# VH-VL binders against Lysosomal-trafficking regulator (mv): the designs that were tried, part 2

Target 1, 99 residues: Lysosomal-trafficking regulator (mv), of Drosophila melanogaster (Fruit fly) (q9w060r2686to2784)
Amino acid sequence: SLNSQILYNFAAKFLPVDGEIEGEIIITDLKLYFLATYRCRYFNVNCDIANITEIWLKRYQHQETAFEILLDTNKSLFFSLQNADDWKIMREVFCDKIV
Below, E stands for the ipSAE of ESMFold2; O stands for the ipSAE of OpenDDE; V2 stands for 0.75 times the mean of E and O plus 0.25 times the DockQ between their complexes.

## First folded at step 1 (VH-VL)

Design d3 (framework fv_diridavumab; at its last look DockQ between E and O 0.08; V2 from the best seeds 0.00; counts 0 for: pae E 7.5 > 2, placed apart)
Fold by ESMFold2, look of step 5:
Structure d3 (fold): chain C 99 residues (1-99), chain A 121 residues (1-121), chain B 111 residues (1-111)
Amino acid sequence: as target 1 above (99 residues)
Amino acid sequence: EVQLVESGAEVKKPGSSVKVSCKASGGTFSDYAISWVRQAPGQGPEWMGGIIPIFGTPKYAPKFQGRVTITADDFAGTVYMELSSLRSEDTAMYYCARHPDYYGDSLFDYWGKGTTVTVSS
Amino acid sequence: QSVLTQPPSVSAAPGQKVTISCSGSSSNIGNNYVSWYQQLPGTAPKLLIYENNKRPSGIPDRFSGSKSGTSATLGITGLQTGDEANYYCGTWDSSLDAGVVFGGGTKLTVL
């Protein structure tokens, strides 16, 4: 939204069903965005944080650095963070949503 | 329902510049990518570049790098395209188009109606 | 000269089937989703197919898409006179600094 400010910026991979997209996650007070790096840096995946119902911690390539976001629309988004410190921060920020 | 509306048609002389606007209605588009695509008479579409308004950093097609400037005004819900050093070959229909969420990448899910830029002496 | 190659024209009788090809490379069609657009005279392009083979709401199932390797195909069955239009393929190109590429278009004539 126009009144949002950026709180966190994490290097990440977006994991669609049949792919792996490098980019960055941006978290504001209202929304979570993903901006792809290699395709065209202006595309995003986004959701309102208020619409996130659950976050599930996951493994990706045998590393505990991934998470799956479940939205109230029954849509699911799967990400892997590339930085262990960022993954720890993500867990702290969203601790009330993690199952 | 999202609708994209470009500014009115322009007639320009060679060597000048043109600035075209694209305003969205029926939804928020400031955190979606908006592109400019042109189509010369009798030709296929040609991508010029795009921007995500809330993040403000545009991407340009190599052919237009240095001649095109794409900007956005989040509060106005408007994206602008300025093309400089105009030539007759720039005579075309200019469209704005919205990219969907990357998760279901359909390239462009909404197109504006287009606006004509005519470059002649 | 477009990055993606399409035949300049194709034709068939009403009720028949036609296919329109779109040929590219690994950096575009090979690694990215393909979209197809219909453009009637004097109008903006209209999305027919996205994500290689999906239809947006309002597009009948006689329009289909597929992708194999570095080529994509638009299929149209049960041809109607109202299908006469130009058809374009488009996709991202993941080469450095390239962005979006389109085909030059295919004129469909229904006899």
Scores: ipSAE 0.149, ipTM 0.714, lowest interface PAE 4.7, mean pLDDT 83
Fold by ESMFold2-Fast, scan of step 1:
Structure d3 (fold): chain C 99 residues (1-99), chain A 121 residues (1-121), chain B 111 residues (1-111)
Amino acid sequence: as target 1 above (99 residues)
Amino acid sequence: EVQLVESGAEVKKPGSSVKVSCKASGGTFSDYAISWVRQAPGQGPEWMGGIIPIFGTPKYAPKFQGRVTITADDFAGTVYMELSSLRSEDTAMYYCARHPDYYGDSLFDYWGKGTTVTVSS
Amino acid sequence: QSVLTQPPSVSAAPGQKVTISCSGSSSNIGNNYVSWYQQLPGTAPKLLIYENNKRPSGIPDRFSGSKSGTSATLGITGLQTGDEANYYCGTWDSSLDAGVVFGGGTKLTVL
């Protein structure tokens, strides 16, 4: 598809080294976006799905709701989802990339 | 407390590239963003783009997309701006400038001294 | 070719008051914080006003800012010869996906 379309939308937290940022993960046919809930002028976290090499299942605050995306650029993105049901959907969507 | 120190003046030929650096002294990049802003002689400032070093994710002004690359070396406390395909209109003073908050809504609380880039044949 | 409109120059005598305007649109000044910068000849710009009307430490209360609708103003009272400088307004422009825009500048001459 030449056109991007929203396939999935999840409430999520982006987890940088020094905090947490509330927002939403939006998945299209080509990209994964994280959009912060509050205005953040420089905060534009996105990646091409084709550039994702691995997804690592992680725990955050003693819950199995987090995952880390590894990109072919040697960068990683760390997210936590709100609940187990959203997490199950993410595992299904990216089953071929999960280690 | 916080100082932003840019690299030295550059004289470049049309069609070449220039890479300028901005070193933050006395602090860390964890709580702020760095922008690049230029000012041509007799003109007002023009925003080129910026970066949050801890994310490594730059944003560029539309006018400069495809010609500008902004990167950060968090370990060295240094942000770089590379501008390619230089034209005479790129002759300007180039500043790095800091956003005080993590989100960037407030503009610039500290500016570097600036570095001159001259593009001439 | 600046996005925000400022008068090119203003002038007044020592001790007088001046107001410098900055006009924009709903996508920039109308929706975002405005900052003002003072630039003395041969120096980098220096923050004078942030978040429409706040002064950083070290800026005297002779300097004030305000915003109404799509316009902002910088007020300077008790003018001093050391206030001679270029003054620039700046803000985000929402239509440019988080691009910062500036005024063309106003040269203040103290007679």
Scores: ipSAE 0.136, ipTM 0.671, lowest interface PAE 3.1, mean pLDDT 85
Fold by OpenDDE, look of step 2:
Structure d3 (fold): chain C 99 residues (1-99), chain A 121 residues (1-121), chain B 111 residues (1-111)
Amino acid sequence: as target 1 above (99 residues)
Amino acid sequence: EVQLVESGAEVKKPGSSVKVSCKASGGTFSDYAISWVRQAPGQGPEWMGGIIPIFGTPKYAPKFQGRVTITADDFAGTVYMELSSLRSEDTAMYYCARHPDYYGDSLFDYWGKGTTVTVSS
Amino acid sequence: QSVLTQPPSVSAAPGQKVTISCSGSSSNIGNNYVSWYQQLPGTAPKLLIYENNKRPSGIPDRFSGSKSGTSATLGITGLQTGDEANYYCGTWDSSLDAGVVFGGGTKLTVL
């Protein structure tokens, strides 16, 4: 559940090894959430921003709209934002973690 | 070929905890949802919860919320299920089962052979 | 007790056709894919039908599935002695307490 102040809400896709999941990224003061819009039955992603070690800017489908989140658990999450403006905002918000 | 290899049989006393493992091989471990389903003697399957390893956040059936913990180790390709405060009613065969994708629309296509957990005084 | 309702047992002679029903509600069968599982004695469940009517590789076409409304049906033609087993339907329940739900199971006896 969302228990912090929502700062940003981005239309996004989660990009697993195969396929993609449409949803939204919600950024609070403490956490990053990904909420699937549909079909994903089990799980929404949530992670503490503090546990994000690095963010790598990526391309998805030849567009600079994606980024990969690296967590201190050695897991990574690959996302693509639907709007270029949101991608810019994301870069500003997480500038200290972008490598 | 996808294989789910579960840990060995367990005999536990009431009030104790049991942790069962499920090692998945033959597929892309991180993208598949792995669930735990138990079956008491003479009864049907009962879903306990599941996890997509890449997400790392499990979903539990309400019945087991607060008593079950499902975790995943991507490096080991293994999912774990820990059930605490064991009761005699928890005596069952515990299966891990895989969804064919991360959506969960389709249910389980592969099952482990099961782990027998016996809870008795 | 089970969320999905199945007949406790069905029986038929070899070579005959049997159907196993699975009844649910709008939040489960009505809105979600149904799977069927065969469980032979002493074994883990085996997927027979997924997404209402699809067969995994290795499952003979004498097994079929269908769904209508809030009910699903498993059909078995050319019944064989080896088909004697318990059969379970399963689906996702989209209610507030979302999760996988199963039927109570149907014991198929080959006469």
Scores: ipSAE 0.104, ipTM 0.761, lowest interface PAE 2.0, mean pLDDT 91
ESMFold2, look of step 2: ipSAE 0.014; ipTM 0.659
ESMFold2 (binder alone), look of step 2: mean pLDDT 87; pTM 0.907
ESMFold2 (binder alone), look of step 5: mean pLDDT 88; pTM 0.911
OpenDDE, look of step 5: ipSAE 0.090; ipTM 0.758
ESMFold2, look of step 9: ipSAE 0.019; ipTM 0.679
ESMFold2 (binder alone), look of step 9: mean pLDDT 88; pTM 0.908
OpenDDE, look of step 9: ipSAE 0.045; ipTM 0.742

Design d4 (framework fv_diridavumab)
Fold by ESMFold2-Fast, scan of step 1:
Structure d4 (fold): chain C 99 residues (1-99), chain A 120 residues (1-120), chain B 111 residues (1-111)
Amino acid sequence: as target 1 above (99 residues)
Amino acid sequence: EVQLVESGAEVKKPGSSVKVSCKASGGSFSSYAISWVRQAPGQGPEWMGGIIPMFGTTKYAPKFQGRVTITADDFAGTVYMELSSLRSEDTAMYYCARSGWELPYYFDYWGKGTTVTVSS
Amino acid sequence: QSVLTQPPSVSAAPGQKVTISCSGSSSNIENNYVSWYQQLPGTAPKLLIYDNDKRPSGIPDRFSGSKSGTSATLGITGLQTGDEANYYCGTWDSSLYAGWVFGGGTKLTVL
């Protein structure tokens, strides 16, 4: 009704061009959401799973915990995960889109 | 079917804290967001903050950041709101209200409200 | 203080039409869905309109909503004595406030 089926959730940072925003990534069967903390303009940044063209594994602050989502609109979303275990799960969830 | 049942009225002294509860029944408790909205006498509603029990994720309105704490006991199906450092201007009706966490643009169910009176 | 601006009162006779405005900005009304709530004396607010113009089950079609730019409007036709209540608009604010915001309310008096 109001909500989709939730499949996964991860503690994460959303990384816009000039900062970092603490929050959580939530993955449903149809969408990926980022839910931010208080004082963030992006309460929920989201994209349809079907609109994701590629996911690139990245480094952030010399750690292999980040990834960048490329959308069919040529926009990208850049996230850093809390730890290596979440990174591994992310790779498994989106194995068909990982470059 | 869906009901939000709030705890009883409270009378508190200035400087104290109050903790109000909201028990959700009917439907999946953890699949929604629950917010706290207060209404001072003769005034409109004012959002204080909310929680998504499924994730433990909270968000607070700037005015209440530092004074309000919202928690959830998913086992008991209950959301709590604790407001500290009470002042006379905190005298109001306190409502819990349900919304989606994905598309949080409306409150579909409201509790009946809990009156909190702060005596001077 | 309210972030969204509503007229404090409106009045009309039974059977007539009334509109209640709700004015905001690009960070709230223009870029987010608007909801409306009816509050009868001594009761909790009740959802009347959601997603700008949709009605929940049980809300008669004489209640309608619309949105244009930074303003939203609640329309009530065929006024009845039982419609006498406070009406509030609500939406999300995407700015630094980043949370729910409500109007100050409009008292509808049926004459």
Scores: ipSAE 0.007, ipTM 0.635, lowest interface PAE 9.4, mean pLDDT 83

Design d5 (framework fv_diridavumab; at its last look DockQ between E and O 0.59; V2 from the best seeds 0.00; counts 0 for: pae E 4.9 > 2)
Fold by ESMFold2, look of step 2:
Structure d5 (fold): chain C 99 residues (1-99), chain A 120 residues (1-120), chain B 111 residues (1-111)
Amino acid sequence: as target 1 above (99 residues)
Amino acid sequence: EVQLVESGAEVKKPGSSVKVSCKASGGTFNSYAISWVRQAPGQGPEWMGGIIPIFDTAKYAPKFQGRVTITADDFAGTVYMELSSLRSEDTAMYYCAREDLYSGYEFDYWGKGTTVTVSS
Amino acid sequence: QSVLTQPPSVSAAPGQKVTISCSGSSSNIGNNYVSWYQQLPGTAPKLLIYDNNKRPSGIPDRFSGSKSGTSATLGITGLQTGDEANYYCGTWDTSLSAEYVFGGGTKLTVL
């Protein structure tokens, strides 16, 4: 089940081109999920970690708290973490994918 | 200005498949979900399923699970719906409809719809 | 047979008020946000009310929504001939896996 495999849980924003969607990132041993607080709760918004090809560290609001995930389909997802400690954990967990 | 344009009307035989496209223009592609909703003559709308194109994740109504496939080409701004094993009861107007995830509106934009007619 | 039950028709004179009910269950209306849609003849549905009682831009305040228990209500005051349409409620239903469901519709006639 999703709850039995959760390794990390980060308060986050998904950053589309012209906005922010509040939610959380959940990381299991196999998947990265984004769960929006209000909308898209009913869609399985996720990717397989194995499909992540690159992660680019980014700034958001003048802080190094964000990252962009590139998938093997050439799609990208842009997120900002609310907590600097969570951002450091994300870097350690995905160090082999960071460019 | 957000616009949704479905592909043209189709006439199909029972047992075949149909694939309808929905091209989205205007607005942002990163902040929307697209659903397919059909409406038989004289009846209410019926949600078939939807997709969030940026995540390429789809969800289907249980009634259509196994018969419907929804996909997206987010580079082209296009969502597709394929319905297989067609029967006469599938004769309906088919709409694509959008939710703006940034604003929280649900089905705030609809295409004009396209007719799929199933007859022998 | 629709999951959400609406009266098949309602009518009233210009300037009057009507309400349209939408009855469901705890797995849909009871626990989820309700939207209302107007469908004029020959057109696609149009969003009137979202999040139970909010109006998108361009919808006049004579349209209102409310929800109590497993029932939702669309209110229309100051009826105009242009309000003659079919009206549908809609919401998520989470009884098995999530799916969006609509009511069967209510035909409003303005006499």
Scores: ipSAE 0.063, ipTM 0.716, lowest interface PAE 4.9, mean pLDDT 85
Fold by OpenDDE, look of step 2:
Structure d5 (fold): chain C 99 residues (1-99), chain A 120 residues (1-120), chain B 111 residues (1-111)
Amino acid sequence: as target 1 above (99 residues)
Amino acid sequence: EVQLVESGAEVKKPGSSVKVSCKASGGTFNSYAISWVRQAPGQGPEWMGGIIPIFDTAKYAPKFQGRVTITADDFAGTVYMELSSLRSEDTAMYYCAREDLYSGYEFDYWGKGTTVTVSS
Amino acid sequence: QSVLTQPPSVSAAPGQKVTISCSGSSSNIGNNYVSWYQQLPGTAPKLLIYDNNKRPSGIPDRFSGSKSGTSATLGITGLQTGDEANYYCGTWDTSLSAEYVFGGGTKLTVL
């Protein structure tokens, strides 16, 4: 369960090296969650926003809908948003981390 | 060919801890979750927890929460399961099993199992 | 004891058909895909059916799966002596906390 108030909820895809997983990104005041809606919904991913070092805007399938989250653990998470409005919101919310 | 190679049999005393490893050969953990499933003699399988190595995110069954720790070494292609405060009831075969994140295969590959015996 | 309920045993002669039931609840079978596993004596479980009714590569079409409501069924036609094993259903349960649950298992004896 979530430990803080949900601020945003985006339809999203997680983009690992060899595919994509559909789900949703939930942003709270403290954390970013990715909840898979299919297959791996019980292996939800979350990270503390404080541990996000950089966010890189990316293209996915020739659309400017993706972004890569770099964590202080040297892990990176690549996501794509399905809604252009959500993409805009995401950029605004994480503007301080976008490089 | 994907293989999950588990560490050798363990004999432990009550109260101790055991750490079992599961190394993927012939493949990677890039698009998989690795679960640990144990099976006591004469009983059915019991899911303990799992991890998506690329996320380093582990989930645990409530029964084992706080007593089991699942970790992954992506470089080594190995997942670990550590069970602490061992009891005689923990005597079982411990399997690692792979879940495909894309295809929908739940536990399509299994290790051969690691026997853990807990006795005083 | 097990979250999913299976008959403890079934038996049939070679060539016959058997069905193994798996009963659960809305929080598991009702809302999630069911898998079936075959476990031969002295071996690890083997994925037999996934997504209720799909067969992995190498699994013969003698094996079939179905799901209705909160119950699932494994069907085995043309029963062979080599089919003698324990069979387990499995699925995710989200009643309280997400966990994978197995049935109690069914021992199939080929007469």
Scores: ipSAE 0.052, ipTM 0.745, lowest interface PAE 2.3, mean pLDDT 90
Fold by ESMFold2-Fast, scan of step 1:
Structure d5 (fold): chain C 99 residues (1-99), chain A 120 residues (1-120), chain B 111 residues (1-111)
Amino acid sequence: as target 1 above (99 residues)
Amino acid sequence: EVQLVESGAEVKKPGSSVKVSCKASGGTFNSYAISWVRQAPGQGPEWMGGIIPIFDTAKYAPKFQGRVTITADDFAGTVYMELSSLRSEDTAMYYCAREDLYSGYEFDYWGKGTTVTVSS
Amino acid sequence: QSVLTQPPSVSAAPGQKVTISCSGSSSNIGNNYVSWYQQLPGTAPKLLIYDNNKRPSGIPDRFSGSKSGTSATLGITGLQTGDEANYYCGTWDTSLSAEYVFGGGTKLTVL
């Protein structure tokens, strides 16, 4: 649940196998959440930060704004960020997990 | 075109559980959420809960929290709904319905329904 | 009974217009998009309107939706006998915890 203190909040797109979902990434001390902006605002993607094994920096639409999170369950979550400031913060927050 | 195919009718005793399946075909399984909606005879639809298969996380209506479990098998392209501690009031048609995450269509495709009858 | 209130029935002759209301509160209709569903006898519901006033592909423009404050309205013009069905509004509700809620339904009788 989002009972923890929010540390960071980024506008983002979630990129499943096809299409894209507008939303925001919320980072707390223990978890990362993605909350969809439009239709599924009451559903969320979440993962424990401790369960993230790797983060791979990616390009999206010819810009270096995307990243893929690999979880210990062998699931992956693919996101793109909307602006350069959020991108810098994301790289700093997860510097220990970036490959 | 997306097609949702539900499992066959069930007749159950009070106190037992029922597990209904919904197999999705025609679209990519990860592009939508699947909800379960029931409708008792002569009544309106009632939302039970839903799951976004790619996220492995489910959300339940408060009335059903603790009695309903919704799961997804991504490999089989199938969503399941299990309802436990059945009572006669659970006699209803049970539908699965899709929400398209990209276009914003809310419950744009429905299964044809599974009849569950609870009788002693 | 239902969180969203609809009239139980409405009737009109072919070619006429009907309006079906759906009344809620700020925790549901007031801060969320409203959808409308048509249910013909013996069938699953069918999405008729989404995002308050938009039609899915294949839905005739005889069907329209609107929302004002905590109420929504479905309009049907040029009534046809094939429109005879139950109609339900639906939206998300946050008053207890987030859940999807449907109206109690309105039975439309044509002729």
Scores: ipSAE 0.042, ipTM 0.695, lowest interface PAE 5.5, mean pLDDT 83
ESMFold2 (binder alone), look of step 2: mean pLDDT 88; pTM 0.917

